# Ledger of designs, part 1: VH-VL binders against q9xxd2

Every score and structure here is a prediction.

Target 1, 208 residues: q9xxd2
Amino acid sequence: MLAETLVAPGDKVLDAIGEYRMGKGLYEANRRIFASVAGFVNVYGFRDKSDNLVQVIEVRRSEDQLDNELLPFHGAIVTAKVMAVGLRFAKCDIISIGDKVYKKRFSALLPKKKLRPLEPELSEPFKNFVRPNDYILAKVCEDAEIKDKFVLSIAEDELGVVLCRGRFGEPMQKVDWNTVVSTRTGKTEPRKMAKVPQKCTLPTQSVA
Unless a header shows other numbers, all headers, positions and changes below count from the first letter of the chain; antibody chains aren't numbered by Kabat.
ipSAE, averaged over its two directions, is called F for ESMFold2-Fast, E for ESMFold2 and O for OpenDDE. V2 adds 0.75 times the mean of E and O to 0.25 times the DockQ between the complexes of E and O.
[cut] marks letters that were taken out.

## First folded at step 1 (VH-VL)

Design c1 (framework fv_cosibelimab)
Fold by ESMFold2-Fast, scan of step 1:
Structure c1 (fold): chain C 208 residues (1-208), chain A 120 residues (1-120), chain B 112 residues (1-112)
Amino acid sequence: as target 1 above (208 residues)
Amino acid sequence: EVQLVQSGAEVKKPGSSVKVSCKASGGTFSSYAISWVRQAPGQGLEWMGVIIPIFGTANYAQKFQGRVTITADESTSTAYMELSSLRSEDTAVYYCARDYYDSEGYFDYWGQGTLVTVSS
Amino acid sequence: NFMLTQPHSVSESPGKTVTISCTRSSGSIASNYVQWYQQRPGSAPTTVIYEDNQRPSGVPDRFSGSIDSSSNSASLTISGLKTEDEADYYCQSYDSSNHYWVFGGGTKLTVL
């Protein structure tokens, strides 16, 4: 399921494109994961005790969002939605910080030079990394030329796209670190995918 | 400061049901999950399930699925655990505990326990 | 599913140090945080260690926790043993695959 996909109690949450730890608003029955509340599907990341980036999938009610209690800060891992892609920057809205979902979206910029480590003249187009409506795990950083705006980076290997959809709104499935495949058409598209640790996996769907 | 206060001891017959309450005070009830744990006489701790009151989300240990129901009433800051089809092996002290289920967390506060005796 | 295995009992004299182990049967002990709970006779459990090695406010610094990935175990160490430390101790960790909390079988600590 795509981030902010609306669900009702009893809806199945099995079409995530990565391996996730189960969070709030979900329940397990017969090794399948379902929504237990009406709300939206959210994915967020946090650093565990071993400094591994862990991705969590949850369902949140709109009214349960954090109301700007903890602002995005330098070094924080946030979940953001890509809104628009330009030549030098992508515009993003920050959705959550760790397990806290913001009531208000914070505008942020994702510079092209922060798609890979220290490549200010990156020749590949943005679309090979992120596209509008993708959901990303990103680190909040500072940039000398950008003031009074949040700046994001996905340059670290653990950061990148966590949820995206194809042309028809279908979920995309991760193939490897730089490729997703349409669950509807079987066609592949490039993306810079966030790396997920193997120790956090969702249960496999069963007919039992 | 957080306190969890449980209902009093109960004596039940085999085949009946018991409903134990756990009232939270001192903290924000809706900000945390409540887990239920039982302990048979002379035995260890056994996790039964959890509820996140603000969402109404409950998850149960496989051993108790079909027999246990955990609910919450936010207006009274009270969680409930109902166990049906009671057997003599269900004689135990039942604890509620505050749980940071939305992270790995831990059980930071425990109720005083409720002794449920199942006898004919 | 995994199990957490503890010794059934340990004993030691006042003033000495004791270590209680908690071994995970499947998967890495380091995959999830380990907590330790103390239960004195007639009382509800209380937390003495959380997130592997953290102490709640009010828990003496003679209580410490550690993880050993090579033995796939967590340990609770109590130094300067006092008679009030007599209790049952339980380790606990989360099973992310099955979404369950798992408790160890418990260790009875006797201080004589």
Scores: ipSAE 0.000, ipTM 0.420, lowest interface PAE 19.5, mean pLDDT 79

Design c14 (framework fv_cosibelimab)
Fold by ESMFold2-Fast, scan of step 1:
Structure c14 (fold): chain C 208 residues (1-208), chain A 122 residues (1-122), chain B 112 residues (1-112)
Amino acid sequence: as target 1 above (208 residues)
Amino acid sequence: EVQLVQSGAEVKKPGSSVKVSCKASGGTFSSYAISWVRQAPGQGLEWMGVIIPIFGTANYAQKFQGRVTITADESTSTAYMELSSLRSEDTAVYYCARLGDYEYDSYYMDVWGQGTLVTVSS
Amino acid sequence: NFMLTQPHSVSESPGKTVTISCTRSSGSIASNYVQWYQQRPGSAPTTVIYEDNQRPSGVPDRFSGSIDSSSNSASLTISGLKTEDEADYYCQSYDSSNHYWVFGGGTKLTVL
């Protein structure tokens, strides 16, 4: 099941326990994750006290969609859906910022040069990183060439694809940072997957 | 099979504007990127700009910035190139070409229109 | 902005092999894909090579493309030359810094 998909209590959201933190509206049974309430699936990220990006999956009821007038801003981590892929840019719709889901989506561009750090001559096609209908965690950034649109980056290790579908609409499972596997066919596809931190490091205090 | 069909030849006076159309048939128009390329008589190919309808954005060669506007109408699967402040050196055949097809990750000019001759003279 | 330089003209007899070069003035030729377009008199251009060395469906295998980093150039090679190959040939690449599609000046191929 992908983000923003309507579910009813008892509907299966994930075929296996992912590396996401489980948010509200979900329950685990038989090593699978199900909806406990009616609503839509949402995935979001936030930076914790130690500046680690934490990814959360939840089911949010429609009445929980807040009238949030907070526009996307430089440096914000957002969840976006890839709508279409072009030559220099992918077109995305921003769905949420942190734990707040927008009632109205914001159009944004994901430049090819913002897919990986320091690769101005990136020759790899977009499909090795993101594809239409993928859901991504991305950072809002500024670009001197683009003034009338929000600009996104997935260049940082903790950013990238969080949910995607295979050819038959089946959920894809993360294998590695650059690979997903079809839960139906067992075939692999390339994607730039968002890294989930494996372990929390307790804060250490300096003496001074 | 994708085809691009352009509007007919035009004769314009210096200082006027011309608007050339390029109608696409076949494939998914919203997945296209459409480029405009001109060719003066006996000269080579010169890129003018590109429109990506799904993004609502157009990019132009610096030489034509301020004089060229490229637009698209998805409901009619038609791209347009308007060039203003015409001069005699703008006399050329103007081509539209499909620059990309996102379904196949095709990013070269794979389908070309037949060309539109624009003559600028008094 | 960089330039792509091609010879003005080349000529060869039917059945022979001809090579047309395309040299990049600054930056590496390998930094961006190179395409080759064929334009017969009175016609719109058509693609004969894309992404350095790929052929579109319907283009005979007599057409091939290559990149030579040592000379900073791309080449279009046409073997088994036929009269219908007589045309103008244009190389084309992309300038990532200026977001500009650069065409070579064109090469007139004469088959006699």
Scores: ipSAE 0.005, ipTM 0.462, lowest interface PAE 13.3, mean pLDDT 80

Design d11 (framework fv_dalutrafusp)
Fold by ESMFold2-Fast, scan of step 1:
Structure d11 (fold): chain C 208 residues (1-208), chain A 126 residues (1-126), chain B 107 residues (1-107)
Amino acid sequence: as target 1 above (208 residues)
Amino acid sequence: EVQLVQSGAEVKKPGESLKISCKASGYSFTSYWINWVRQMPGKGLEWMGRIYPGDSDTNYAGKFKDQVTISADKSISTAYLQWSSLKASDTAMYYCARVEYSDSTGYYDLYYFDYWGQGTLVTVSS
Amino acid sequence: DIQMTQSPSSLSASVGDRVTITCRASQSISSYLNWYQQKPGKAPKLLIYAASSLQSGVPSRFSGSGSGTDFTFTISSLQPEDIATYYCQQSYSTPLTFGQGTKVEIK
């Protein structure tokens, strides 16, 4: 399910894979996540008190788009959609900041030098990191060469692709930090996947 | 129609100050970088630096950082190149040029000078 | 800084000839190379961007190719109006740098 997809109560949003923290508008049943309200699916990240980036999945009502006019700012973690991939930059549209979904998308660029930490000249092709129509968690940063657009980075381990689709529009499943697999064909593709701290859940204890 | 119109030729003596202009029209002046390029008589092109008029941010080639000042006045859509003290070695044709970023589909990934001013000849001699 | 080395520095050819100019970057610039034409007494004009893309309104006899460090600019059939100096320029990183230019004259 794409982050901008309109859902109704009872619609399946995602399999419960233990990586996402459930936000508002969702419920879990039979290891699957469903919408409890009508609205748009959103995935966002925030830093907890121990500086761990936590990924949250939620359903936002359309009225929630009007509750804040906060612009993307330096250091913010945003959700963006990759629109096009070039040789030096990927063009992205910023969709949300934290739990707030923007009514108007903001144009942003993801420079190739911001795909890896401290590697200004990256020899690997862009497609090994992100592809058009991928949704990413990214940090807003500054770049001396880009002035008319927001600049994004996915260089940190906790940033990267959170949702993507295969050739037939099927959902892709995360295998590890650099690999996804098609749920239809079983073929793998490279992506820089956002690393989520492992969700530790104690076993359900029987009443003694 | 996009147009960059530069100020007229200048004849100056060493030690004098000078400010030349590049007036833009036909587009959103604050949304595009303006670059300055020098061409010494009989020589090739040298990039001097650029300004983004929307916030007046500047970048200079190292050779020109302490030699010139680039500025812009967005109220009159005009960029400037200025010397506090001219030298004979500043004798050259000076061009301003606009940068286009967008590819043919409207996505950003390309960088080239799509429009140039006609040039300002600066002659510095005793 | 990225150094751009252009060759030859000048050439003379006849109308209808194929003309080739080369440009070499001191480090990989991917496809971020532009070609400009400067006629005597005039400002430069963009002909080719992104190594091989022809600017709108530019005659199809002009073409560019290459990637990484080695680039080529070609005029398939030289015309009298093509008398000019041609410059390559890398747009990969600042400072932006130009080749020294190739002067094209007709015999």
Scores: ipSAE 0.000, ipTM 0.474, lowest interface PAE 12.0, mean pLDDT 81

Design m1 (framework fv_murlentamab; at its last look DockQ between E and O 0.02; V2 from the best seeds 0.00; counts 0 for: pae E 8.9 > 2, placed apart)
Fold by OpenDDE, look of step 2:
Structure m1 (fold): chain C 208 residues (1-208), chain A 121 residues (1-121), chain B 106 residues (1-106)
Amino acid sequence: as target 1 above (208 residues)
Amino acid sequence: QVRLVQSGAEVKKPGASVKVSCKASGYTFTSYAIHWVRQAPGQRLEWMGWINAGNGNTKYSQKFQGRVTITRDTSASTAYMELSSLRSEDTAVYYCARDEYYESSGLFDYWGQGTLVTVSS
Amino acid sequence: DIQMTQSPSTLSASVGDRVTITCRASSSVSYIAWYQQKPGKAPKLLTYDASSLESGVPSRFSGSGSGTEFTLTISSLQPDDFATYYCQQYNSYPLTFGGGTKVEIK
């Protein structure tokens, strides 16, 4: 029953490690076991060098299960909405995984180190990259320091802002990979735009 | 270093208004939101509202809606909180706090020293 | 509104003890911060985003949890740690705090 449980980062898997050995995709906090990755809880046994049966509990992704697509997973490309921008992180909501749009949103963090910054401003590290309410194409990645949330990266050239609006709610148009322009005012703003192939269609996003 | 310095203690009568100031330094004032949080004696912290120091947008707790006004002076890097129609229950230490997030998220990385407001007849 | 229920309200402990404070949210939240407050002082941020440690905060402090249950742990209580601790959600407005946990010397 435990072996087929779908978990997300930060989800409690066990109240205690008990008789299990902790495998991959898990971390311990306050003697409780949590998922550090999205996937399915798996328990498997093996015999150690002393011929003792050892049970290992882990979180793993199985490509054979359709249910794996229900959660963001490491390496997945997602569409996320930037909800807030801070000094160290941007708060994001994942709205789609690949081409599939979900009603349920998943909270995620976009660390400043995952922007591919070149000597970022200490006070405004995100200023030239993303703004609140931007929609970004991002990759789900692992971060050793962040285990309880999804972590996003837009460091790759193919990742970044795919949709953004101006201060008046008007659509912004891409000028180049680092600049957008307001369709209303003509004013330019910096954005790290995703280099999306022309044949790539973005999922329909609700602007609510 | 980031610093928030608040105005001194106030003693007010019921029905009066009080305005507390919070002067910010050590960072770009207009890039961050300032929140106001109060704490009555022996009580939990209570969020009152915030202001975006850049554009002046505000949001208030419903509990204080109509009585609280949060403003800022960008030239002085100072935020203000005015509370009107004071009641004895408003006796508390009032804190300003900087939001780590731009515009606002509600994570307070720096705090003022607090301002005691006493409401008594 | 999201109500934050903190327990215990008071905790007596000795230096070197492991201390655990619990915060329960009335609904699922993703963003929790913990603060330390000493008498006559403003709160000080300890942890954020449930498990991230604020810069300058000793590693003996740790936050954990998900959903509706969160914990602050002090692995080995130090003399400087006797204070009141508060959890706070910043998942949605209005922002709300727990009732606090006073950690006092046994």
Scores: ipSAE 0.373, ipTM 0.761, lowest interface PAE 1.3, mean pLDDT 88
Fold by ESMFold2-Fast, scan of step 1:
Structure m1 (fold): chain C 208 residues (1-208), chain A 121 residues (1-121), chain B 106 residues (1-106)
Amino acid sequence: as target 1 above (208 residues)
Amino acid sequence: QVRLVQSGAEVKKPGASVKVSCKASGYTFTSYAIHWVRQAPGQRLEWMGWINAGNGNTKYSQKFQGRVTITRDTSASTAYMELSSLRSEDTAVYYCARDEYYESSGLFDYWGQGTLVTVSS
Amino acid sequence: DIQMTQSPSTLSASVGDRVTITCRASSSVSYIAWYQQKPGKAPKLLTYDASSLESGVPSRFSGSGSGTEFTLTISSLQPDDFATYYCQQYNSYPLTFGGGTKVEIK
């Protein structure tokens, strides 16, 4: 996966299909996902009628970016970039909400207690969950309308890291819920990975 | 490791201004925020405002808006709080406190030792 | 403004006692910190995010609660724990503190 990467028609976006529902600007060939338009790779999530979180990968053109008409709001699922990790929270920028990519980045916090459900004391370091430059699907816990900051959670199984890179900028591949592997070195790193629902519609083998 | 060292006690007349300093060391000053909190004798802690040490952006409590000015000097790793039009009710210990988030989380992990400001006739 | 009310204002206890201090917010909050302050000293962070223990703070201290009701518990009071304790909400600006609970020798 290539978050925020500029692609041209024919560029390979994913080495394998099945983990995401395909959005716009993509096509499938030989069980691989390619760009059909020029633009930037984006991942977003939305809740379907059964409240399942559906993860979508797309190529977004720069002219498709929105002004800040739809602010992040309580309960919304957003895509955010992890900017830095501290001792008590990670610092994030909100990139998009659903299929709407913001022109302005919104600052947000990902507190340690919002990394896992119901655990009152979390002794594990942030690096076992998220690292700087990771892209995450997260739920907005507090909005800016009555508060000065947005607060995010990745505690639910469907939330967490969707795109991340290794030390050399190479794509990382999901192994399981808490592990990724470098496509360059074969070494594993811990991450709290967003879960793809089993009932999510997968791309077919044929280009339609 | 991390230290916040404040300037010494001040005695002021009503109507005067006071400027308290807070010198930071042991961390990258511009990557954190600094808040100012005061405590009148025997009273609760009262939040005044904060500054992003990197870009200099500030936010103040409405109660102090127009009387408080928070600034910083990145070359000296020092934050300042100036309070004008002093009244006897402003007699308090003034603390600077560090916030891990440069855009403010509102949580204070390290505090200065405090500066007593006494306002009397 | 979110008002923070602590009870009791003063608590007398002996070494080895279990001490519980309460804090009520005037509206629902998720972000509460507890600080310890000794006479003539700056406050010291004990717990944050309602239940997270600050690094270097003894495990006898614990925070709990949700919504509008929060507690700080000291499971076995030590001589070094006689101090005033303050809760703080950092859910909304302006940031606000409780009135304090003084834990004194019985």
Scores: ipSAE 0.244, ipTM 0.670, lowest interface PAE 3.8, mean pLDDT 83
Fold by ESMFold2, look of step 2:
Structure m1 (fold): chain C 208 residues (1-208), chain A 121 residues (1-121), chain B 106 residues (1-106)
Amino acid sequence: as target 1 above (208 residues)
Amino acid sequence: QVRLVQSGAEVKKPGASVKVSCKASGYTFTSYAIHWVRQAPGQRLEWMGWINAGNGNTKYSQKFQGRVTITRDTSASTAYMELSSLRSEDTAVYYCARDEYYESSGLFDYWGQGTLVTVSS
Amino acid sequence: DIQMTQSPSTLSASVGDRVTITCRASSSVSYIAWYQQKPGKAPKLLTYDASSLESGVPSRFSGSGSGTEFTLTISSLQPDDFATYYCQQYNSYPLTFGGGTKVEIK
């Protein structure tokens, strides 16, 4: 049936509008009805104020397919959760791109050389920058030696930790751009904090 | 504190198999790979293979001619190495070692205490 | 397979000496680690990526080199440093180790 039929822009949907009201994602040319966007043909009905059944035909997008079709791309600013920290890499899950939250998480790596702009050598331990369960604002980049994973960078000052919790799951509060303090123990920990708040689905700052 | 604790020493006859365990604690087991490395008396370290603890993917040294099998039990945070068709030349200390999750790594930051396997008639 | 050749196989030195251990790869590599191993114990990571020092390792240890030739240097040998040292490449599989260099008290 016409409902749930996948179409592309320019595909003919109907030879004539007939009994339908023309909805979104359609246009008429030479008495024929065409899709103006990619998506699924949908028909729905409602009763108007005069109790007449009105049937509307439209083309709508699938949000599940949109999420799959909008992979993190080179240069994109994403929010990610740090899952584990190794010697040369942190394992991260990408949660969102801008204000659009993904239905599924994408695995990514944060190389140690991408923690600060000075790439040749970084003398500080990885844990001084990020730790497991931190949320970070990061840029998607490419690495010549890493081809099967998304690669992240927090080297820019405006990128880094936006939310973190301590060992007991307690909120950590920003002290300065390189230091957070436990709301439970009062002890400080180093972090690379993101300096400029950006719109995202998670806070750009640590909260109490 | 990251710890890798291996099963105890074993004595085997030629032709038998041995299975060595490596129990991990102090970190998220499924986010890292475990390698197996052996050292015969007075000899250099020799890489045998690895397993990605998260997805179960493995890679083996060709030297072992399909004699080695590496597995893991994620619920027990334990990796296993089984070596079959044992020979006297397989007498060695067998180590498990942790590396980063990324499969092109091979850098070992934590090691088990080692398991001596002796193959004698 | 990338062969790793260490020299010398044995080195006698006194406390306070500068000690240099060499590792040569049969082809060019970028990823080299050095390990220290004492009798009856597992190896301990000292340096990685040729020149990076592992956390908690004394600063008297340093790695250097590129291409096919790499060194581990101990700037002032201490009593705790008498051990066997191994280099390891992790550029390609199979992962391979050097033959070892035993550092002994003179």
Scores: ipSAE 0.011, ipTM 0.513, lowest interface PAE 8.9, mean pLDDT 79
ESMFold2 (binder alone), look of step 2: mean pLDDT 93; pTM 0.948

Design m2 (framework fv_murlentamab)
Fold by ESMFold2-Fast, scan of step 1:
Structure m2 (fold): chain C 208 residues (1-208), chain A 122 residues (1-122), chain B 106 residues (1-106)
Amino acid sequence: as target 1 above (208 residues)
Amino acid sequence: QVRLVQSGAEVKKPGASVKVSCKASGYTFTDYAIHWVRQAPGQRLEWMGWINAGSGNTKYSQKFQGRVTITRDTSASTAYMELSSLRSEDTAVYYCARGYDFWEGSYYFDYWGQGTLVTVSS
Amino acid sequence: DIQMTQSPSTLSASVGDRVTITCRASSSISYIAWYQQKPGKAPKLLTYDASSLESGVPSRFSGSGSGTEFTLTISSLQPDDFATYYCQQYDSYPYTFGGGTKVEIK
């Protein structure tokens, strides 16, 4: 079950933790990740001691949600859900800011020109980057052409898709920066995946 | 610079079909929609339909359903509008226009072709 | 279909005058654009989303309104503004245009 999905203890969240850091409300059994509490699945970006952005997956209880006191602000890293994809813009709902989840979602736009910094003119269709129902880590930004709406960017390497699902609602697993694979069918699909720093996903050293 | 260049004027007899082309340049063709709008002499602008240049998906005005077909060729950056079963009341200037969507697929027209006069007479 | 009614059909004004053109929709809409058309030429976009000025369009042009009543204003009319102006709703299919307002400069 993916972000924004209500879960009960024992519900499967992911087939494998992959590059995520495990947050609250989760446990591992049979190499799969399950909810240990009732709540909703959340993914957020966490800055480590070296200022690297790390992706954290957790289950939040409903009482932990914000009451819209903190608005999304320019430069903030947010988690958003892709609602619909147009030709030049994707419509998104902002779900959380950092480790704080909103009770009510904020509407936002993700412009096609803010999908890649090194491709000012994208020849690829939106579906190669994000698709409806994907969850993304994005930066809130300004755009001179867009007024009275929040604008998102996933252009930086550390931003992009953090959770997505296949045709049957199954979790997709990251293969590389631009590819996910269905845990059910084995078929691959393109996505711009958020990069996770290698040394921040599992502490394996005996010394610092 | 963005430019839309349409094919030349056409004279057709009633019952014939006409196919007008619209060649785009100066932007990524597949990032925009192409709409077709006509204007009969001395009359208002009338929207006919559009095509998503990337996906090829189309939507037509009910008035033209069954008679209009909009297509595109991504390798040529060209959109086409074909109108069949022509009548004298189809005499008009036909424009292609680039659709810019700001939000959820609602389009306004930021650049227009020069227009193609189609005359239907016996 | 949403019907767009423009008024007036024709207006005459002097250079420097403030000109107001009205467009009424038969149903409440959120998305409207205004275009300028000169004889024998294609329309040119002036404003979109009711009040947003298109890049490169002189600041004397402005759009306003909401619901069913919308207005295009030219704050200080110039000789280059002789043209017919059209409103267009793009809220619902089929997209529809107003009947046009011809602005004749003295």
Scores: ipSAE 0.000, ipTM 0.470, lowest interface PAE 12.9, mean pLDDT 82

Design m4 (framework fv_murlentamab)
Fold by ESMFold2-Fast, scan of step 1:
Structure m4 (fold): chain C 208 residues (1-208), chain A 124 residues (1-124), chain B 106 residues (1-106)
Amino acid sequence: as target 1 above (208 residues)
Amino acid sequence: QVRLVQSGAEVKKPGASVKVSCKASGYTFTSYAIHWVRQAPGQRLEWMGWINAGSGNTKYSQKFQGRVTITRDTSASTAYMELSSLRSEDTAVYYCARVGDYSYGYPLYYFDYWGQGTLVTVSS
Amino acid sequence: DIQMTQSPSTLSASVGDRVTITCRASQSISYIAWYQQKPGKAPKLLTYDASSLESGVPSRFSGSGSGTEFTLTISSLQPDDFATYYCQQYNSYPLTFGGGTKVEIK
């Protein structure tokens, strides 16, 4: 399922469980996750008791969107959509901050130098990390060379792609930290995947 | 384990400034935002602002904008709230509070741990 | 600003009673926390995200509600529960609190 996919109660959100912690608006049946409310699918990160970034999937109503503008801020973990990939930057739209979805999309840049730590410039092309229409967990950072724009980083292991589609619009499934596989063709594609905690637990309780 | 310890009570004259400290222990200070909330005698809790302890970035309630300054010292794991141009209606208990478990980069601002409070009395 | 209105302002109850405190938001919200405050003490978190019970808080406390109307329920009031209770929204800036509900001995 893609972020912002509209769902109704009883719609299937994920084919399998174990990769995400369940947030609000969901329920589990037969090891599959379904919507318990009408709304749109959202994925966000939160810090657990051990300060590990945990990925949460939920269904949101439009009433949950921020009315007062809490701007993305330095150090914030946001969910963003990759809009276009260039030579030095990918253009992204910030969709949400934590479990709060913005009414307004904020434009942001993901510099090539923020794809891996401490590298001045990567020899690998952007497509080995992110591609247009990917949804990513990213950290808002500052770049002295980029003023008046939000700058994102996915260099930390816990950050990266959380949802992506193949060339036919099919869901992609995570294989490891740098590989996804098409559910239609069986072909693998490179992506910098956000790290799933090694001992990830999926609670059975829903928050409707 | 987690503790927030505030400085002692203050008595100030109108027009003065007060600076209250909040020393954190038992967790990674730079991973959590610290908020400041006050409560006048017999009144509701009132949010004043917050600081990201890691970056130093702040956000203030419009009501206090221009009079409040929140800072932190990462080496001492201490946050500070300074309120200037004090008036009698600023007499209140001032609390520092840590954001809940879903901190750092999240707009989830419920408070899981609170300081003990600092009474600031503004009188002639 | 989102206004949070609590009712009643004061509630008289006996040990063993079921106590319900209401909080009404001026706009639809999803993010609300409840706090307990005893005289001379800092507030203590009871529930967050409307219905999630904070670790270490007795199970007799529960939060519920959605949209604009939320409740905190104490299923069987204990002597230690006589206190003032506050709701807080964190849906939007500025963060706002209810006026408080004082639960006192009948």
Scores: ipSAE 0.000, ipTM 0.449, lowest interface PAE 15.4, mean pLDDT 79

